# Ledger of designs, part 38: VH-VL binders against Glutathione S-transferase TCHQD (TCHQD)

Target 1, 266 residues: Glutathione S-transferase TCHQD (TCHQD), of Arabidopsis thaliana (Mouse-ear cress) (o80662)
Amino acid sequence: MQLYHHPYSIDSQRVRLALEEKGIDYTSYHVNPITGKHMDPSFFRMNPNAKLPVFRNGSHIILDTIEIIEYLERIAEVSSGIEDATFNREVVEWMRKIREWESKLFTLAHIPDNRRLYVSKFLRMVVIARMAESPDLASAYHRKLREAYDTEDKLKDPGALRRSKDHLLRLLDEVETKLEGTTYLAGNEFSMADVMLIPVLARLSLLDLEEEYISSRKNLAEYWALVRRRPSYKKVIGRYFNGWRKYATLVKTWMFVRVRSLLRKY
Short names: E, the ipSAE of ESMFold2; O, the ipSAE of OpenDDE; V2, 0.75 times the mean of E and O plus 0.25 times the DockQ between their complexes.

## First folded at step 16 (VH-VL; framework fv_lutikizumab)

Design k4 (from z1 with heavy chain G101S S102G; at its last look DockQ between E and O 0.81; V2 from the best seeds 0.85)
Fold by OpenDDE, look of step 16:
Structure k4 (fold): chain C 266 residues (1-266), chain A 120 residues (1-120), chain B 107 residues (1-107)
Amino acid sequence: as target 1 above (266 residues)
Amino acid sequence: EVQLVESGGGVVQPGRSLRLSCSASGFTFSSYWMNWVRQAPGKGLEWVAYISSSGSYTYYADSVKGRFTISRDNSKNTLFLQMDSLRPEDTGVYFCARDESGYYDAFDIWGQGTPVTVSS
Amino acid sequence: DIQMTQSPSSLSASVGDRVTITCRASQDIDNYLNWYQQTPGKAPKLLIYDASYLQSGVPSRFSGSGSGTDYTFTISSLQPEDIATYYCQQYYDYPLTFGQGTKLQIT
């Protein structure tokens, strides 16, 4: 089993958390979307949407995060001898609910304009370069360029930004309410619902929004402290985001982009 | 001054119960996760239990699970350890320890400890 | 449970000496390690957290390093007040576990 992912990708974090919680071994491949690695022709041919993660088991490729997690659940059940490979209904509902919030626009809105625009320009140049190298993929690359411009337009739309924020607020309020009665999101046991939520909280922390969005909610704050104590979190997210570590990872990526830009090596 | 002060230790027979207290001062007690750590005579340190800031989450070492109960009263800035069905191997000095605010499971503040002796 | 093994169990050194203590974990703990100092009759004191970060107020002669399963605690120049037992502690997984301790004495 192979996983193409990046530590900063929310959906990558979800799948990796699931793998770790289930004790499933896999080969890890880093594909950095900020540096444009996901636009490489070989990877792009396999995944024209250029979204992470990509899960591969032999000839079987899964691109959808929830589908990957469901697949992993089946693997775990077969290995354990348990015939019932279905998620609890409440778990599935939470997984879907959490997935409804799209983090991309929100994240980009909280990145300084100078850095955001710099990376955006860099990625557009990467896509243009890839088009020239692989004309057979030109149509798909054009789609990605269009998406990039659409994203920029949304970032200039205060209404769109507000809607994204409001959606997150509603989600967190619902989580807060739920945690009043249960230890974890879908009950008193850790589940894949938590696997879906944890990367959202981690993203807020990464953006220095923990005080505003997490600490302001009593139950969520304690929950956040609890789940960060899990080995899966420490391995998947903590390694990159805890304390000073988040700066090291970000600086490394930034420097890489700057050097490539300066050298015009896209 | 930030301070933790344990009390309630003593000598008890096996099978009996004892309740330890830890009084906190000099900081916002309700904002911190708290722990009990014990040390048998002439031995090393053993983590016993933690409790979350509001008391909603608790966890125990296997050696004390089912016998010990960690709790807290934030209105009184006090941490408790109810010890039931005590055994000779429970003998030692019991410390309350605070989690560092930025790093969980790093204990930055400790009490002086209270001695517990379980003997027939 | 994750086992923490310290070496040596006891050490004697002179004032001004460089002192090194090692801690080995039974598995990779990814720098989730603390170091404590305990003087006789007193509570432990946190010196190093996350394997290499010095706790506030702790003298700079104390340091920590390592990765994976192997970690090192160092006193660059031993002082008389450093007579104590030192413990490593992992917090990668529960239960939290301590090393056996290293008793440091001055010759």
Scores: ipSAE 0.910, ipTM 0.953, lowest interface PAE 0.5, mean pLDDT 94
Fold by ESMFold2, look of step 16:
Structure k4 (fold): chain C 266 residues (1-266), chain A 120 residues (1-120), chain B 107 residues (1-107)
Amino acid sequence: as target 1 above (266 residues)
Amino acid sequence: EVQLVESGGGVVQPGRSLRLSCSASGFTFSSYWMNWVRQAPGKGLEWVAYISSSGSYTYYADSVKGRFTISRDNSKNTLFLQMDSLRPEDTGVYFCARDESGYYDAFDIWGQGTPVTVSS
Amino acid sequence: DIQMTQSPSSLSASVGDRVTITCRASQDIDNYLNWYQQTPGKAPKLLIYDASYLQSGVPSRFSGSGSGTDYTFTISSLQPEDIATYYCQQYYDYPLTFGQGTKLQIT
């Protein structure tokens, strides 16, 4: 089994957390979306949407995060011969509810404008270079270029940004209420619902928004501290973003993008 | 001045119970996860248990699970360790320790320790 | 449980010497490691967190480094007040575990 993923991708983190919690072995292929690696022709031919994660088991390819996790649930059940009691209707309902929050627009709105525009320009230049290098993929690359411009237009719409923030606030309020009665989101045992939520909280931490969104909620704040103690979190997310580590990771990524742009190595 | 002060240690027979207390001052006790750590005579440190800032989450070392109960009273700034079914192996100095409560699970403030001796 | 093994178990050095203590984990702990100093008859004191960061108020002669399973604690120039037992502590997984300690003495 093969997983194309990267630490910045919320959905990649979700799938990798699921793999780690279930103890499933896989081959890891890192694709950094901020540096434009997801637009390399070899990856793009396999996945023209250029979205992460991509899960492969032989010739079987799964692109949807929840579908991947459901597949992993079946593998774990067949392999162990034991049905996972923590994967039920409530878990699935939470997974879908959490996925509905639009994280990309929210994330971009909280990045300083000059850095966001620099990365956006870099990515557009990568797409243009790839179109010239691979004319047989030009239609698909053109679509991705259009998506990049459309995203910049949405960032100018304060209504879209406000709705994303309001949605997150409602989601976190609902989580706060649920955690009054249970240790984890869908009960007293860790489940795939928690796997879906943890990367949302980690994104808020990455953007320095913990105080506003997490610390203001007593149950959520303790939950966030609890789940960060899990080895799955430490391996998948904490390795890159725990405490002071996040700043080193961001500096390395920024320097890589800047150097490649200066050297015209797209 | 940030301070933790343990009390309640003593000499007891195997199978008996003992209740340790840890009084906190100089910081907002209810904002911090708390721990007990013990040290047998002439030996190293052994983590015993933690309790979350509100008291909702607890976790125990296997050696004490089912026999020890960690608890807290945030209105009195006090941490407790109820030790039941004591064994000679539980002998040592028991430290109350404050978790930094960030990202490092580090014990940034310790009490002076209270000695516990379990002998027949 | 993650076993932490320190070496040496004891060490003698002179004032001004560079002192190095090693801590090895039974598995990769990805820099999830803290270092403590315990002077005789007293409680431990946090010196270094996350393998390499100095706790506030700790002298700069103390440092930490390492990766994977192997970690190093260094005193660049030993002082008389550094007589203590030193412990590493992993926080990759619970239960939290400490190394057995390294007793540092001055000759």
Scores: ipSAE 0.816, ipTM 0.923, lowest interface PAE 0.9, mean pLDDT 88
ESMFold2 (binder alone), look of step 16: mean pLDDT 93; pTM 0.948

Design k5 (from z1 with heavy chain Y59W A61P; at its last look DockQ between E and O 0.88; V2 from the best seeds 0.85)
Fold by OpenDDE, look of step 16:
Structure k5 (fold): chain C 266 residues (1-266), chain A 120 residues (1-120), chain B 107 residues (1-107)
Amino acid sequence: as target 1 above (266 residues)
Amino acid sequence: EVQLVESGGGVVQPGRSLRLSCSASGFTFSSYWMNWVRQAPGKGLEWVAYISSSGSYTWYPDSVKGRFTISRDNSKNTLFLQMDSLRPEDTGVYFCARDEGSYYDAFDIWGQGTPVTVSS
Amino acid sequence: DIQMTQSPSSLSASVGDRVTITCRASQDIDNYLNWYQQTPGKAPKLLIYDASYLQSGVPSRFSGSGSGTDYTFTISSLQPEDIATYYCQQYYDYPLTFGQGTKLQIT
């Protein structure tokens, strides 16, 4: 089993958390979307949407995060001999609910404009370069360019930004209410619902929004402290984003983009 | 001054119960996860329990699970350890310790400890 | 449970000496390791957290390094007040576990 992912990718974090919680071994491949590696022709041919993660088991490729998690659940069931392959209804509902919030726009809106625009321009140049190198993929690359411009337009739309924020607020309020009665999101046991939520909270922390969105909610704050103590979190997210570590990772990526831009090596 | 002060230690017979207290001062007690750590005579340190800031979450190692109960009263800035079904191997100095607060299970503040002796 | 093994169990050194203590974990703990100092009759004191970061107020002669399963605690120049037992502690997984300790004496 192979996983193409990146630590910055929320959905990658979800799948990796699931893998770790289930004790499933896999080969890890880093594909950095900030540096444009996901636009490489070899990877792009396999995944024209250029979204992470990509899960591969032999000839079987799964791109959808929830589908991957469901697939992993089946694997775990077969291995353990426990015929309880069906997610609890509540777990599935939470997984879907959490997935409804798209983090991309929100994240970009909280990145300084100079950095955001710089990376955006860089990625557009990467795509243009790839189009020239692989004419057979030109149509698909063009779609990605259009998406990039659409994203920029949304970032200029205060209404769109507000809607994204409001959606997150509603989600967190619902989570807060739920946690009043249960240890974890879908009950007193850790589940794949938590696997879906944890990367959202991690993203807020990464953006230095923990005080505003997490600490302001009593149950959520304590929940956040609890789940970060799990080995799966420490391995998947903590390694990259806890304390000073987040700066090291971000600086490294930024420097890489800057150097490539200066050298016009796209 | 940030301070933790343990009390309640003593000598008890096997099978009996003992309740330890830890009084906190000099910091916002309700904001910190708290721990008990014990040390048998002439031996190393053994983690015994943690409790979350509000008291909602607790955890125990197998050595004390089912026998010990950690709790807290934030209104009184006090941490408790109820020890039931005590055994001779439970003998030692018991420390309360505060988590550093940066989501590291690093204990930055300790009490002086209270001695517990379980003997027939 | 993750087992922590310290080496040596005891050592003697002279004032001004460089002292090194090692801690090995039974599995990769990814730098989730702390170091404590305990003087006789007193509570432990946190010196190093996250394998290599010095706790506030701790002298700079103390340091930590390592990765994976192997970690090192160092005193660059031993002082008389450093007579104590030192412990490593992992917090990668529960239960939290300590090394057996290293007793440091001055000759």
Scores: ipSAE 0.892, ipTM 0.942, lowest interface PAE 0.6, mean pLDDT 94
Fold by ESMFold2, look of step 16:
Structure k5 (fold): chain C 266 residues (1-266), chain A 120 residues (1-120), chain B 107 residues (1-107)
Amino acid sequence: as target 1 above (266 residues)
Amino acid sequence: EVQLVESGGGVVQPGRSLRLSCSASGFTFSSYWMNWVRQAPGKGLEWVAYISSSGSYTWYPDSVKGRFTISRDNSKNTLFLQMDSLRPEDTGVYFCARDEGSYYDAFDIWGQGTPVTVSS
Amino acid sequence: DIQMTQSPSSLSASVGDRVTITCRASQDIDNYLNWYQQTPGKAPKLLIYDASYLQSGVPSRFSGSGSGTDYTFTISSLQPEDIATYYCQQYYDYPLTFGQGTKLQIT
């Protein structure tokens, strides 16, 4: 089994957390969307949406995060011979509810405009270069350019940003209430509902928003401290973002983008 | 100013019980996860348990699970370790330790320890 | 459980010497490792966290490094007050485990 993923991607983190929690072996391929590697022609032909993660088992390719996790549940049940009682209807309902929060707009709104625009310009140049290299994919690349401009337009809409923030606040309030009665989100045992939520909390930590969104909620704050103690979290997220590691990771990524842009290597 | 002071250690026979206490001062006790760590005579350190800041979450290694219970009373700034069915291998100095309160599961403040001896 | 093995178990060195203590984990712990100093008759003291970061107030002669399963603690210029037993502690997975300790003496 093969997973094309990246540490920044919330959905990549969700799938990798699921793999680690289930003890499923896989081959890891890092694809950095900030550098435009997901737009390389060979990857684009496999995944014309240019989205991460991409899960592959033989000729079977799955792109949707919840579908990937459901597939992993079935594989784990077949190989172990025992149905996992923690993957039930409540878990699926939480997974869908958590996915409904749109994290991309929220994240981009918390990145300084000059850095975001720099990366946006770089990515447009990459797409243009790829169109020239692979004319058979030109219409698909043009669609990706349109999507990039649409996102920039949404960032100028204060109503869209406010709705994303209000949605997150309502979600976290509901989580806070649920955690009054249980250790984990869907009960007293760790489940795929937690796998969906943890990367949201990690994103808030990455953006230095813990105090506003996490620490203000007693149960959520303690839950966040609890789940960070799991080996799956430490391997998937903490490796890159635990404490001071976060800043080293961000500096390296930004320098890479600047060097490539200055050298005009697209 | 920041201090942890253990008490309740002593000499007991195997199969008996002992309750350790740890009094905290100089910091907001209810904001920190707390731990017990023990050290057998002439031996290294062994982690025994943690308890979350509210007391809702606990964890124990197999060597003490089912026999030891960690608890806390945040109104009295006190951490406890109830030690049941004591064995000779439980002999040692017991430290309470404060979790550093961030991403490192490190013990930044320790008490001076209380001795526990389990022998006939 | 993750086993932590320190080497050497005991050593003697002269003031001013560079001292190196190693800690080997039974599996990859991805720099989730802390170092403690325990002077005789006292409680342990945190020196280094996350393999390489100095705790506040710790002299710069102490350092840590390593990756994977192999980690190193170094005192660049040994001082008389550094007589102690040193412990590594992993925090990759529970139970948290310590190395068996390295007793440092000065000749």
Scores: ipSAE 0.777, ipTM 0.906, lowest interface PAE 1.1, mean pLDDT 88
ESMFold2 (binder alone), look of step 16: mean pLDDT 93; pTM 0.947

Design k6 (from z1 with heavy chain S56T; at its last look DockQ between E and O 0.90; V2 from the best seeds 0.86)
Fold by ESMFold2, look of step 17:
Structure k6 (fold): chain C 266 residues (1-266), chain A 120 residues (1-120), chain B 107 residues (1-107)
Amino acid sequence: as target 1 above (266 residues)
Amino acid sequence: EVQLVESGGGVVQPGRSLRLSCSASGFTFSSYWMNWVRQAPGKGLEWVAYISSSGTYTYYADSVKGRFTISRDNSKNTLFLQMDSLRPEDTGVYFCARDEGSYYDAFDIWGQGTPVTVSS
Amino acid sequence: DIQMTQSPSSLSASVGDRVTITCRASQDIDNYLNWYQQTPGKAPKLLIYDASYLQSGVPSRFSGSGSGTDYTFTISSLQPEDIATYYCQQYYDYPLTFGQGTKLQIT
């Protein structure tokens, strides 16, 4: 089994958390979307949507996060012969509810404009260069370039940003209320519902938004502290972002983008 | 000024019970996860249990699970360890320890400990 | 459970010496490791967290390094007040586990 992913991608984190919690072995292939790696022609031919993660098991290629997790559930059942009681209708309902929040726009809106625009310009220049480099993929690259400009337009729309924030607030309020009655999101056992939620909380932590969104909610704050104690979290997310590690990771990423930009000729 | 003070240790026979207390002062007790750590005479440190800031989440070492109960009273700034069905292997100094803030699972403040002896 | 093995179990050194203590984990713990000092008759004191970060108020002669399964604690110039037992503690997975300790004495 192969996973094309990146540690900073929310959906990549969700799939990796599921794999680690189920003890499923996989081959990890990192694809860094911030540096334009997902726009390389060889990857783009495999996945013309340039969306992470991409999961493969033999001839089975799955792109949708919830579908990947459902597939992993079936694999775990066959291997153990036991249906996983922690993956049921309530779990699936939470997974879909959490998925519905638009995380990309929210994330981009909280990155300083000068850094966001610098990376955005770099990525658009990569796409333009790749259109010239690989004419057989030019139509797909052009579509991706249009999507990048559309995203920039949405970032200028206060209504879209407000709706994303309001949605997150309602989601976290619902989670806060649920956690009053249960240890984890879908009951007293850790489940794939928690796997879907944890990367949302980690993203808020990465953006320095814990106080506003997490700490203000007593049950959620304790839950966040609880789930960070899990080895799956520590391997998938904490490795890069736990405490002071976050700042070292951000410095390295920014330096890589700067060096690559200086060395590239378009 | 930050202080943890354990009490309730003593000498007991196997099979009996003992209740330890830890009084906290100089910090907002209800904001911190708390732990018990023990040390047998002349031996190393062994983590026993934790309790979350509200008391909702608890976790125990396998050696004490089902016999020990960690609890807290935030209105009294007090942490407790109820130790039932005590065994000679439970002998040691029991420390209460403050979790540094949940990023490093490190114990940044410790009490001086209370001795517990379980012998026949 | 993750087993932590310290080496050596005891050690004697002179004031001013460089002292090294190693801690080996039974599996990769990805720098999820803390170091404590315990002076005789006292509670442990946190010195190093996350393998290499110095706790506030701890003298700069103390340091930590390592990765994977192998970690090192160093005192660059031993002082008389450093007489203690030193413990590593992993926090990759529960239960939290400590090394068996390294007793440091001055000759």
Scores: ipSAE 0.794, ipTM 0.913, lowest interface PAE 1.0, mean pLDDT 88
Fold by OpenDDE, look of step 16:
Structure k6 (fold): chain C 266 residues (1-266), chain A 120 residues (1-120), chain B 107 residues (1-107)
Amino acid sequence: as target 1 above (266 residues)
Amino acid sequence: EVQLVESGGGVVQPGRSLRLSCSASGFTFSSYWMNWVRQAPGKGLEWVAYISSSGTYTYYADSVKGRFTISRDNSKNTLFLQMDSLRPEDTGVYFCARDEGSYYDAFDIWGQGTPVTVSS
Amino acid sequence: DIQMTQSPSSLSASVGDRVTITCRASQDIDNYLNWYQQTPGKAPKLLIYDASYLQSGVPSRFSGSGSGTDYTFTISSLQPEDIATYYCQQYYDYPLTFGQGTKLQIT
C-alpha cells in the first residue's frame, strides 16, 4: 500500500491518522503541493485533479478521503477477523458533515498577501511549464490554471470569505454542543469522525487561530488537548506543527519556492 | 507564588482506603491538567493518573486502574486521589504535578509529596 | 508500554567535570522526552522538555539532545548543587513512563 500525501494537506492528515489508528503499514511518499510537485506529469497522469492524498493498493487507486478511510476500515476488519465492516451511522454522518467545510479558501485568506500571491504566481508558472512539457495533458493543466484564477477571485469576495468562516463557526458550535454529552465526537470511543475533525483543529492552530476558534469553546478546547496526546497525532501532525516545528517546516518550503523562483526553474 | 501542597497521607492496612488532597495556589488551577506521580521508597518515579482541566477526561496506569479515582474541585483549587483496595506495593510518596499543557506533557510544578504506607 | 532505560545507574564526578547521562526508549518516541532533577528529600524539577529545550530558570550548563530511541542529558560543568537523581520521561504514549534514574554524586 502506498500513500501520496503531504503534511500540509488536511485530507492527507486524515488518511494518515486513520492508517496510524488502525495500525496499517504503508509506504509514504511526500508530494508537496506548495512546491508544485503534484503537477509533475507522472503524478498528474495518475491524478489529474491534483488533489491529495492518493491511496494505492496494487492496481487499485482511491482518491476520495472518506472512501480511503472506509477501505482502510475494511482492511482492518478482515485482518482482525471481525465481520463488522460498517461504520456506525453517526460516525458516517459526522465524517460527511466535517468534509463539507472546505478549508482552502479559509486558509489562504489567513496567509499574508505577499506570501500568498508569491506562491500563487509560482504555482501558475509551474503549471504553464508543465503544459509546455506535456502537450497531451494541456487540457487538464488548463483546468487547474482556471481553478487557480477562480480561487483568487473568491479571495477578493468578502461574501465568499464570510460564508466560509460562518460555515466553520457553525460546525465548531455543533461540535461544542456534542462534546457536552460525549467524550468524543461520535460517542465515548475515538472514531473516524475524530480523524476527520482533528486536522481542522490542527489547521486553526497552524494559522494561530487557536485562541479565537478553539480556546473560546470550553469542551472543544479540552477535547483538542486530549486528542493531541494520541501517538497518531504526534506522528502525523505534531511532528510538523507543534510549537517551533511549524516554523521549520514552513520556512523550508518557503525557501525552496524562493530559490526555484529566483532561478526560474519551474 | 505558584504552589502545590499534598495532604492526606498516612499508614493504612491492606485493603483499606485513603484519600489524598492537593491544594493549588498562585495560578489558575482550572486551566491546567493535573497528574499524580508516586515514588516507592528508594525507587524511581511512576506516573499514576491524569485529569483534564474540567475533570471530563481521566486516565490511569494499569497498576491502579479500578482501584484509584482521580478528581478535582476547581472551585476549591483542589485535586484529589481516592485510593481504594490499597496494597503494599502502593507504598510511597505521592506527588501532585501540574501539566504545562502546551504541546508536551511536562510537569513543571510539583508538590513536596505526601507519604503513604500500606502495611499489615 | 514504552520502556525507558537510563545509563549509568550511578555516576561520580568532580566539580567542573562534564557529565553525560543516556536514555534509551524501547521504541521511537520522536523527541517526546523530558528530563527531571530530584534532589534528596525534594520533589522532581523539570529541566529539559521536548528532548532539547531548557526549562525557564534552569542554568545553561544543562542540555539535552538525541533522536529516535537514544537521548542524552549533559551537564557541561558540574556544580555542587547538582547532586541529585536524574530521570528521563517519555510522553509519546500513555502510560507515561520514567527511566529508572541516574544517581549523581560529587567526589
Scores: ipSAE 0.908, ipTM 0.950, lowest interface PAE 0.5, mean pLDDT 94
ESMFold2, look of step 16: ipSAE 0.793; ipTM 0.911
ESMFold2 (binder alone), look of step 16: mean pLDDT 93; pTM 0.946
ESMFold2 (binder alone), look of step 17: mean pLDDT 93; pTM 0.948
OpenDDE, look of step 17: ipSAE 0.899; ipTM 0.949

